# VHH binders against Growth hormone-regulated TBC protein 1 (Grtp1): the designs that were tried, part 24

Target 1, 359 residues: Growth hormone-regulated TBC protein 1 (Grtp1), of Mus musculus (Mouse) (q9d3n8)
Amino acid sequence: MDPAERAQAARARVPRIDPYGFERPEDFDYAAYEEFFSTYLVILTKRAIKWSKLLKGNGGVRKSVTVKRYVRKGIPLEHRARVWMAVSGAQARMDQSPGYYHRLLEGESSSSLDEAIRTDLNRTFPDNVMFRKTADPCLQKTLYNVLLAYGLHNPDVGYCQCCAQKPGSSAGLRSSLTGMNFIAGYLILITKNEEESFWLLDALVGRILPDYYSPAMLGLKTDQEVLAELVRMKLPAVAALMDGHGVLWTLLVSRWFICLFVDILPVETVLRIWDCLFNEGSKIIFRVALTLIKQHQEFILEASSIPDICDKFKQITKGDFVTECHAFMQKIFSEPGSLSMTTITRLRKSCRAALQAQS
Short names: E, the ipSAE of ESMFold2; O, the ipSAE of OpenDDE; V2, 0.75 times the mean of E and O plus 0.25 times the DockQ between their complexes.

## First folded at step 10 (VHH)

Design n4 (from m5 with F105R; framework vhh_7pa5_2; at its last look DockQ between E and O 0.90; V2 from the best seeds 0.00; counts 0 for: pae O 2.04 > 2)
Fold by ESMFold2, look of step 10:
Structure n4 (fold): chain B 359 residues (1-359), chain A 121 residues (1-121)
Amino acid sequence: as target 1 above (359 residues)
Amino acid sequence: QVQLVESGGGMVQPGGSLRLSCAASGFTFSDYAMSWVRRAPGKGPEWVSAISWSGSYTDYADSVKGRFTISRDNAKNTLYLQMNSLKPEDTALYYCAKLEYSGDRPKYDYWGQGTQVTVSS
């Protein structure tokens, strides 16, 4: 069968709405998707069986060498919420805090916090049928509640400061830079539980990604500089290219870090990354970034200008390398080489100090 | 409508070999990943192996990996399971199934009578 006939047959068989509620784009390659998913379904079948056996008995999940190995091979969607809650510490926090989430929602919010959240709601996942105002139930209310509760829980969150301004300015860019609405949206889609989504958001914002979402975003800026230093250590030709053109890493990778690859990488791949992020912490972000850059090093090195470098960094997040999520995840644990939290912590300290001295 | 007819079972001694076949009809066989499932006496269904629609990717339960080989011939609408180094614990009724994804998990259903494999020492 020729490609056009295969594409048309696949369009008739493959639902236009993906399993997470997202409409597929008009240029979606349905035939390529069927090939990918036929392979991935075999992978998922074995993983589901292995996880069911692991979870049998006590039913609890604890961090261990075995759980780390299983998480790296992928958490089946049916178990993701439970495993994320367990390995992130979010379950323990929720168990220690009965009624706390509800009490946050019953409190008085400021007019500016309420307006900032509602502005972002209208732009969050318009291509997801569950987030549309016409949906029944509509997840916009759930998303509103989680974001409101988190803003009240952690008042130094930049969401309160940066998103208070009215639409008609660069508010869309500030919303994208904040990233919490997209992160919370994914959490809601996976957990289907408002309170669990709140505690998972707290695990990310409060513990795994310190100071990413404050007004100064010092943690985010620090980690972008840490990536620059890691590239100097591991991929010196790329570092030389960036230095030669005077390109700031924040221009290239800020959305990777602040949105945790949401709307950058395919949904299946993002979820596999988040599986490991909740279990192993923030070094996973650096492993993903280094793997993307290393895989495409020769392509990046062809760049002749700042706009060309930016375009190449957009392009390296597309294609089969990232769509084939199982193989991609294997590579993030091999391609970067050694990368310890000790090294990351040391680099964070020096990069933070340099940023503060600079300003 | 969907018909899956398993064959090739029998009685064999430990260490022996058998080759199972599954003839498929009533659906477009080459559009689906396929699986082998078995039921031992007194037990529920156990997944054995699966193969992608083109045959390009296969995987196996840990208990059979290295001993069993799944394959398919899409021109003949036939799924195969080559079973080597058979053990008494492989004794079961073997079924083939379409492999699908429903909701948040893999699903497989089997329609045939199965084919009995008995490994007795």
Scores: ipSAE 0.781, ipTM 0.938, lowest interface PAE 0.8, mean pLDDT 87
Fold by OpenDDE, look of step 10:
Structure n4 (fold): chain B 359 residues (1-359), chain A 121 residues (1-121)
Amino acid sequence: as target 1 above (359 residues)
Amino acid sequence: QVQLVESGGGMVQPGGSLRLSCAASGFTFSDYAMSWVRRAPGKGPEWVSAISWSGSYTDYADSVKGRFTISRDNAKNTLYLQMNSLKPEDTALYYCAKLEYSGDRPKYDYWGQGTQVTVSS
């Protein structure tokens, strides 16, 4: 079959709207996707069977070597919410706090919080049919509730402080808020449960990630510097390039971190990352970032200017490497090499101290 | 109309070999991943093996890994299962199944009538 014919046939077979409600872009390579998906379908088949067996007879999913191994190979969609809830501790917190979520929603919210959330709603997944105002059910409503509840739950996040900060800090707050809405949106898509989405958001923002979404975004800034240090250690040529041009890492990877790769990487790849993120913690973010950079090191090193570097960092988040989520996930556990939480914690401490000294 | 017709089953002694075939028609065979599924008496269906559309990727149940080999000939619209070192536990009706992704999990939209494999001394 002629490649053009195959492409046309694939376009006819692959729905324009993906299983998560996202519209495929106009330049979507249907043929490449179909090829990928055919392989991935086989993988998913085996995974479904394995997870089914694992979940049979067990009162719950507990962290174990087996679970870790299975999670790295991917959680079937049908079990993903349940497993995320379990391995993140979100289920336990939910169980310990009956009615808490609803009580949050019954409380009075500030006008500033409401406005901030509503602003973000309009920007959240415009290409997703389920988040449209006309959708039934309308996931925007769900998203509003989740974000509202979380804003009330954790007043240290940027949603609650929008009113108190000086005009110059507003840009940082807006960026932080934009990331959380995307995260919450994906949680909603996977759990199809408003309360579970809240508790998973709590797990991510409150426990797994450092203070990414505080007004100062100190945790986010810290982790970007940590990445820079890791790059110096593991990819010295890239580090030299960045230093030589005086490139701020925040320009390159801020969205990667704050959005947890939502809208940066393909949906399935992000979900696979999140599988591991919930189970293994924030080190996964660094593994992903390092893998992206390492895989495209030669390409990045061809850059001759800051804009060029920025462009290349955008490009490395696209294409077959990131679309092939299973192979990609194998790479994140091999390519960066050893990456212990001890190392990360140490680097976080030093980087945070350095940042604070500069302020 | 989609048709899947299995053949090649029979009775063999333990340690013996069989080669199953599945003739596919009524759809573009080369566009779909395929699976073998078996059902033993009194048991539910068990996935045995799957193969991608091009045949570039294959996978197996742990129970048959190293003994069974799935393959396909897209030009002939035929799926194969080479079964070596057969065991009594392999006794089952073997089905050829077309794989489809429904958005939440892999499903089989079409099945053949099956071919009986009996492993007995």
Scores: ipSAE 0.371, ipTM 0.747, lowest interface PAE 2.0, mean pLDDT 91
ESMFold2 (binder alone), look of step 10: mean pLDDT 82; pTM 0.821

Design n5 (from m3 with F105K K107T Y110S; framework vhh_etentamig_d1; at its last look DockQ between E and O 0.91; V2 from the best seeds 0.83)
Fold by OpenDDE, look of step 11:
Structure n5 (fold): chain B 359 residues (1-359), chain A 121 residues (1-121)
Amino acid sequence: as target 1 above (359 residues)
Amino acid sequence: EVQLLESGGGLVQPGGSLRLSCAASGFTFSDYAMSWVRQAPGKGPEWVSAISWSGSYTDYADSVKGRFTISRDNSKNTLYLQMNSLRAEDTAVYYCAKLEYSGDKPTYDSRGQGTLVTVSS
């Protein structure tokens, strides 16, 4: 069959709306997707069987070497919410706080918080049919509740600061809010449960990614600098390129981090990343970033200007390498090499101190 | 109508080999990943192996890994399972199944009668 014919046939077979409600782009490669999915379906089959056995044998999902191994190989969609809740500690917190989420929603919210959330709602997944105002159920409503509850739960998050009308912080706040709504949206898509989504959001924002969404975004800035240091250590040529052009890493990777790769990488790849993120913590973000950069090192090194660098960093988040989520996940655990938490913690400490000294 | 016709089963001694075939009709065979599943007497169905549409990717249950080989010929609409080093525990009715993804999990569409494999001394 002619490649063109195959492409046309694939387009006819593959729905325009993906399983998560997203409309596929006009330039979507249906043939490549079909090929990918056929392979991935085989992988998912074995994974489903293994997870089923694991979950039947144990009254609950507990962190273990086995669970770690299984999580790295992917959590089946049918079990993903349950496993995320368990390995992140979100379930335990939820169980310890009965009615807490509902009480938050019954509380009085500021008009500023409401407005900020509503503004973000309109910008959250415009290409997702489930987030349309006319959708039934309307996930925008769910998203609103989750974001509202979290804004009330964690007043240090940028949503609440928008309420405090502090002059000058508007730009940073907008950026931080833009990331959280996307994260919450994916949580909602996976859990299909409003309260669970809230507790998982709490796990991510409150524990796994501290200060990412604070007004100062110090945690986010810190981790960007940590990545820069890791690149210097592991990919010195790329580091030299960046330094030579004086490019700020924040221009390249801020969206990667703040959105946890939502809307950056394919949905399934993001979910696989999140599987590991909930289980292993924020280290996974660095593995992903380093893998993307390392895989495309030669391509990146061809850059001749800051705009060119920026463009290349956008391009490396597209294509077969990132679409093949299983192979990609194998790469994130091999390509960066050793990445100890000791090293990350040390770098975080030093980078944070440096940032604070500059402020 | 989807039709799957399994063949190649029989009696074999431990350590022996068999090759199963599945003739597929009623659907575009080359568009689907396929699987072999088996059911032993008194036991539930067990997934054995799967293969992508092109045959470029294969996977196996741990119990058969290294012994069984799944393959396909899309031009003949046929799925194969080469079984080597057969063991008594491999005794089962073997079914071929169309592999699909429904909702949140893989599903098997097996509409064949299966083929009996008996491994006995």
Scores: ipSAE 0.845, ipTM 0.946, lowest interface PAE 0.6, mean pLDDT 93
Fold by ESMFold2, look of step 11:
Structure n5 (fold): chain B 359 residues (1-359), chain A 121 residues (1-121)
Amino acid sequence: as target 1 above (359 residues)
Amino acid sequence: EVQLLESGGGLVQPGGSLRLSCAASGFTFSDYAMSWVRQAPGKGPEWVSAISWSGSYTDYADSVKGRFTISRDNSKNTLYLQMNSLRAEDTAVYYCAKLEYSGDKPTYDSRGQGTLVTVSS
């Protein structure tokens, strides 16, 4: 079968709506997807068997060297919610807090919190059939509840929109960069459980990514500077390019960090990243970012202007390198080299201090 | 109707080799990843190996890795399992199975009647 015939056959066989409820884009490569999925199904089969043995021979899922290896190789979808809850500490917090989530929902919200959440609802996943008003069940109410509860749980969390001031770019001015609504939406799609989604959101926002979602977003700004320093250490040619043009890293990677790659990378790849994020913490974000940059270093170095650099950073999140999620995940643990939380913590302290001295 | 017919089983001494075949019909063989599953006497089913639709990717249970090789010939609608360095523990009925996805997990319930492999001194 020639490529055009294969592409047409694939369009007829592959559903327009993916397993998570998202409509595939108009330009979706159905033939490439079939090729990917046939391989991935073999991978998933072995993982399902290995995880079934682990979960039956183990009284529960606990952090260990064995669980870390299994998580890095991928958590089967049927077990994701359970494993995420266990390795993130969210299960323990939920078990220690009976009734707490529901008591938060009984609390009074301010008019401003309610308005902010309802604005986010209208922006969240318009192309997902589960989030449409006509869906039964419709996940907008579930999303409202999770965001309301979290806003009451952590009142210092702010919803803010980041504005990029680039010549000729109006797309960044229209988008929300808060990220929590997109993160909570994914959690709801995977867990199918409102309370578990709340506790997983708390694990991410309250512990793994501290100070990303406050009004000042100092944690987010700090980590973007930490990435800049890691690139200077590991990818000096790219750092020289960025310094030579005076490019701010926030213009390139802000959405990667604040949205945890939602709507940046393919859904299967995002979920594999999140598997490791819940178990190993925020170093995973840096591993993903460094891997994307390193893989496309020659392409990035061809850039001749700031807009060209921005365009290249948008494009490196597309294509087979990121679609083939199993191979991609293997590379995030080899290509960046050693990267410890001790190193990241040291860099965070230095970068945060520098940012605060400027204020 | 999906039909899978396994063959090539028999009696072999430890250390010996066998090649299993599986003839497929009733579906487009080249559109599906395939698997081998075995069931020893008195035991439940055990996944053995799988292969992607083109044959470009394969994987194996730890117990057989390095000794067994899965392959396919899409022009003949046939799946193969080359079994080398056989051990008594490999004694089982071997089934050929079509791999499918249920939306949240792989399934390999569509399988043939099996072929018996006996490894005995």
Scores: ipSAE 0.769, ipTM 0.934, lowest interface PAE 0.9, mean pLDDT 88
ESMFold2, look of step 10: ipSAE 0.752; ipTM 0.932
ESMFold2 (binder alone), look of step 10: mean pLDDT 82; pTM 0.818
OpenDDE, look of step 10: ipSAE 0.838; ipTM 0.945
ESMFold2 (binder alone), look of step 11: mean pLDDT 82; pTM 0.816

## First folded at step 11 (VHH; framework vhh_etentamig_d1)

Design p1 (from n5 with W53R; at its last read DockQ between E and O 0.91; V2 from the best seeds 0.88)
Fold by OpenDDE, fold request of step 14:
Structure p1 (fold): chain B 359 residues (1-359), chain A 121 residues (1-121)
Amino acid sequence: as target 1 above (359 residues)
Amino acid sequence: EVQLLESGGGLVQPGGSLRLSCAASGFTFSDYAMSWVRQAPGKGPEWVSAISRSGSYTDYADSVKGRFTISRDNSKNTLYLQMNSLRAEDTAVYYCAKLEYSGDKPTYDSRGQGTLVTVSS
């Protein structure tokens, strides 16, 4: 069969809407996807069996060496919400706070918070059929509630309008200010439960991540500088390139952090990252970033200008390397080498202090 | 109609070898990942092995890993299972199945009669 015929046949077999409700782009490679998914399906088969056995034997999912190993190999979709709730501590917090979420929704919200959320709703996943206003059920309503509740729960969060930068729209610096709506959206897609989504959001923003979403975004800026230091340590040629051009890391990787790779990497890859993120914490973000950079080091080093560097950092988030989520996840645990929380904590302290001294 | 016809089973001594075959018809064989599953007397179905559509990726149950090899010939619409170092606990009816995704988990569609493998001294 001619490659063109194969491509056409694949396009006829693979739905235009993915399992999570997203419309596939016009340039989507359906043939490559079928090949990927066929391989991934074999992987998922063994994982499903292993997780089923684990979940039947235990009164609950607890952090352990076994759970860590299984999480790194992926959580089947049927168990993903349950496992996220358990390993993140979100379940325990929910159980300790009966009715808390509903009380938040019954409370008075500021007009500013309401307006900010509503603005973000229109920008959240316009290519997802489940988030359309005409959808039934409409996940946009669920998203509103989750974001409202969280805004009330954590007043330290500055809800800034992140415009989904469509590829090619010059949407300025303002569009990258918050990824919380995207994060909440994915949580809703996976949990299919409004309250669970809230508690998982609380786990991420309130406990796992630094103050990424504060008005000053100091935690976000800090972690970007931490990444810069890690790159200097592990990938000195790339660091030299960045320093030589005076490139700010925030221009390159800000969206990686604030969106937790949502709308940056393929959906399944993001979910695999989040499996580990909930279980192992924020160090996973650095592992992913370092892996992307390391894998494409030679390509990045070909850059001759700041715009070229920026373009290359966009390109490294696309293609087969990131689509092959299982292989990708294996790489994030091997390619960066050792990355201890002690090191990250130390770097966070020093980088944060430096940023504060400059302000 | 989807048809899966398993063959190659028989009586073998411990440590022996068998090669199972599954002839597929009624669907485009090369478009589907495939699996072997087995059912021992008095036990539930057990997944044994799976292979991607192109054959580029394979996986095995821990109980058979290193002893069994799954392969396929798409030109012949045939799935194979090479079983080496057979043990008494491998005694079962072996089924070929289409591997599919229900939306949240993998599923095996077994429509064949299976082939009996008996490992006994």
Scores: ipSAE 0.927, ipTM 0.977, lowest interface PAE 0.4, mean pLDDT 94
Fold by ESMFold2, last read:
Structure p1 (fold): chain B 359 residues (1-359), chain A 121 residues (1-121)
Amino acid sequence: as target 1 above (359 residues)
Amino acid sequence: EVQLLESGGGLVQPGGSLRLSCAASGFTFSDYAMSWVRQAPGKGPEWVSAISRSGSYTDYADSVKGRFTISRDNSKNTLYLQMNSLRAEDTAVYYCAKLEYSGDKPTYDSRGQGTLVTVSS
């Protein structure tokens, strides 16, 4: 088949708006997507059948070895919100807190919190048809409510600044809640439920990601140093390259951690990562990061400068390795090898102490 | 109009083999993933197997894995199901179906009239 004919035929068959409401970009490879999805549809068919049988029993989902295995193989989109709510503990928190979310919305917001949220609403998913001001309903108001309620619920949540995106810039070139905005936006798109999105955000920000979103961002900085140490242990050639150039890990990976891969990896892959993140916790972030680095070790090692290293780390989040989400998820549970919470806890303690000693 | 014509069914003894065929027309066969679905008397439909549009990826229900093989020939617009080591529980009408995605779940509503497979001693 002629490549131009394949591209035109695929464009006619593949909707311009994806299942989540995002417009595909002008340079979107419709033919490659069609091939990927034909394979993934077979996978999804078996998963849907397996999950339907699992969910017929008690109707509820509880953490177990069986549920962990099913979650790692993927949660069908039709069940994703229900399973996320169950395995994260968000459902239990919501059930214990009748009326609480709505009482938060009745409270008065501070002008600084309100300004931070409103400043970034127009920048959150402009390519999504459901977030346009003309949409009915428009999800911008839903996003505003979820972020406002969470800010009132957890006053320690800080105003997230864009970390250094280029070597010569000071941190904070833009002021935004971009990481949390993107996270809440995805939750709203998947749950289609404002209150459930709030409780899932609480599960992530309040419990799974310790101290990522406070003004000091100590948990986020700690986990970036933990990744550096894991790379020294598991991928020493990459660590030697980083040490040789004196590169800061925050320059390479900060958005991976603070945005939970939103707008870094393809949507289907992000959702598969989040399936495991809600069930198994923050160790999943390290598994994803290590897998990306290990798979592209030879490519990364070709780098000859700090800007080249930065470019390599942007490039490794693209291409078939991450687009083929089912195979990718299989690799995050094999390629990093052993990675226990005991090891992560030890490294977090050591790295946090080192960061605090610098001040 | 989508047309799917299943054939190859019949009476076979336990342990025997059959090969089902499905002739497709009215759509571009090579553009679609395909499935086999079966329905035993008095029961609801049961998914059996599926195959990607190129044939490069296949999967099976647990009840038939290792005994059944799905394949396709895109030059002949034909889907196949090789059934080996047949059991009485495989008795059903077998349908060829176009596999589609409805936005949040797979569907296989576009199917033929079916071919009866009876496994009995």
Scores: ipSAE 0.823, ipTM 0.949, lowest interface PAE 0.7, mean pLDDT 88
ESMFold2, look of step 11: ipSAE 0.798; ipTM 0.942
ESMFold2 (binder alone), look of step 11: mean pLDDT 83; pTM 0.824
OpenDDE, look of step 11: ipSAE 0.881; ipTM 0.960
ESMFold2, look of step 12: ipSAE 0.811; ipTM 0.949
ESMFold2 (binder alone), look of step 12: mean pLDDT 82; pTM 0.821
OpenDDE, look of step 12: ipSAE 0.904; ipTM 0.971
ESMFold2, fold request of step 14: ipSAE 0.793, 0.822, 0.815; ipTM 0.945, 0.948, 0.947
ESMFold2 (binder alone), fold request of step 14: mean pLDDT 83, 82, 83; pTM 0.825, 0.819, 0.823
OpenDDE, fold request of step 14: ipSAE 0.921, 0.922; ipTM 0.977, 0.977
ESMFold2, last read: ipSAE 0.816, 0.810; ipTM 0.947, 0.947
ESMFold2 (binder alone), last read: mean pLDDT 83, 83, 83; pTM 0.823, 0.826, 0.823
OpenDDE, last read: ipSAE 0.923, 0.922, 0.922; ipTM 0.977, 0.977, 0.977

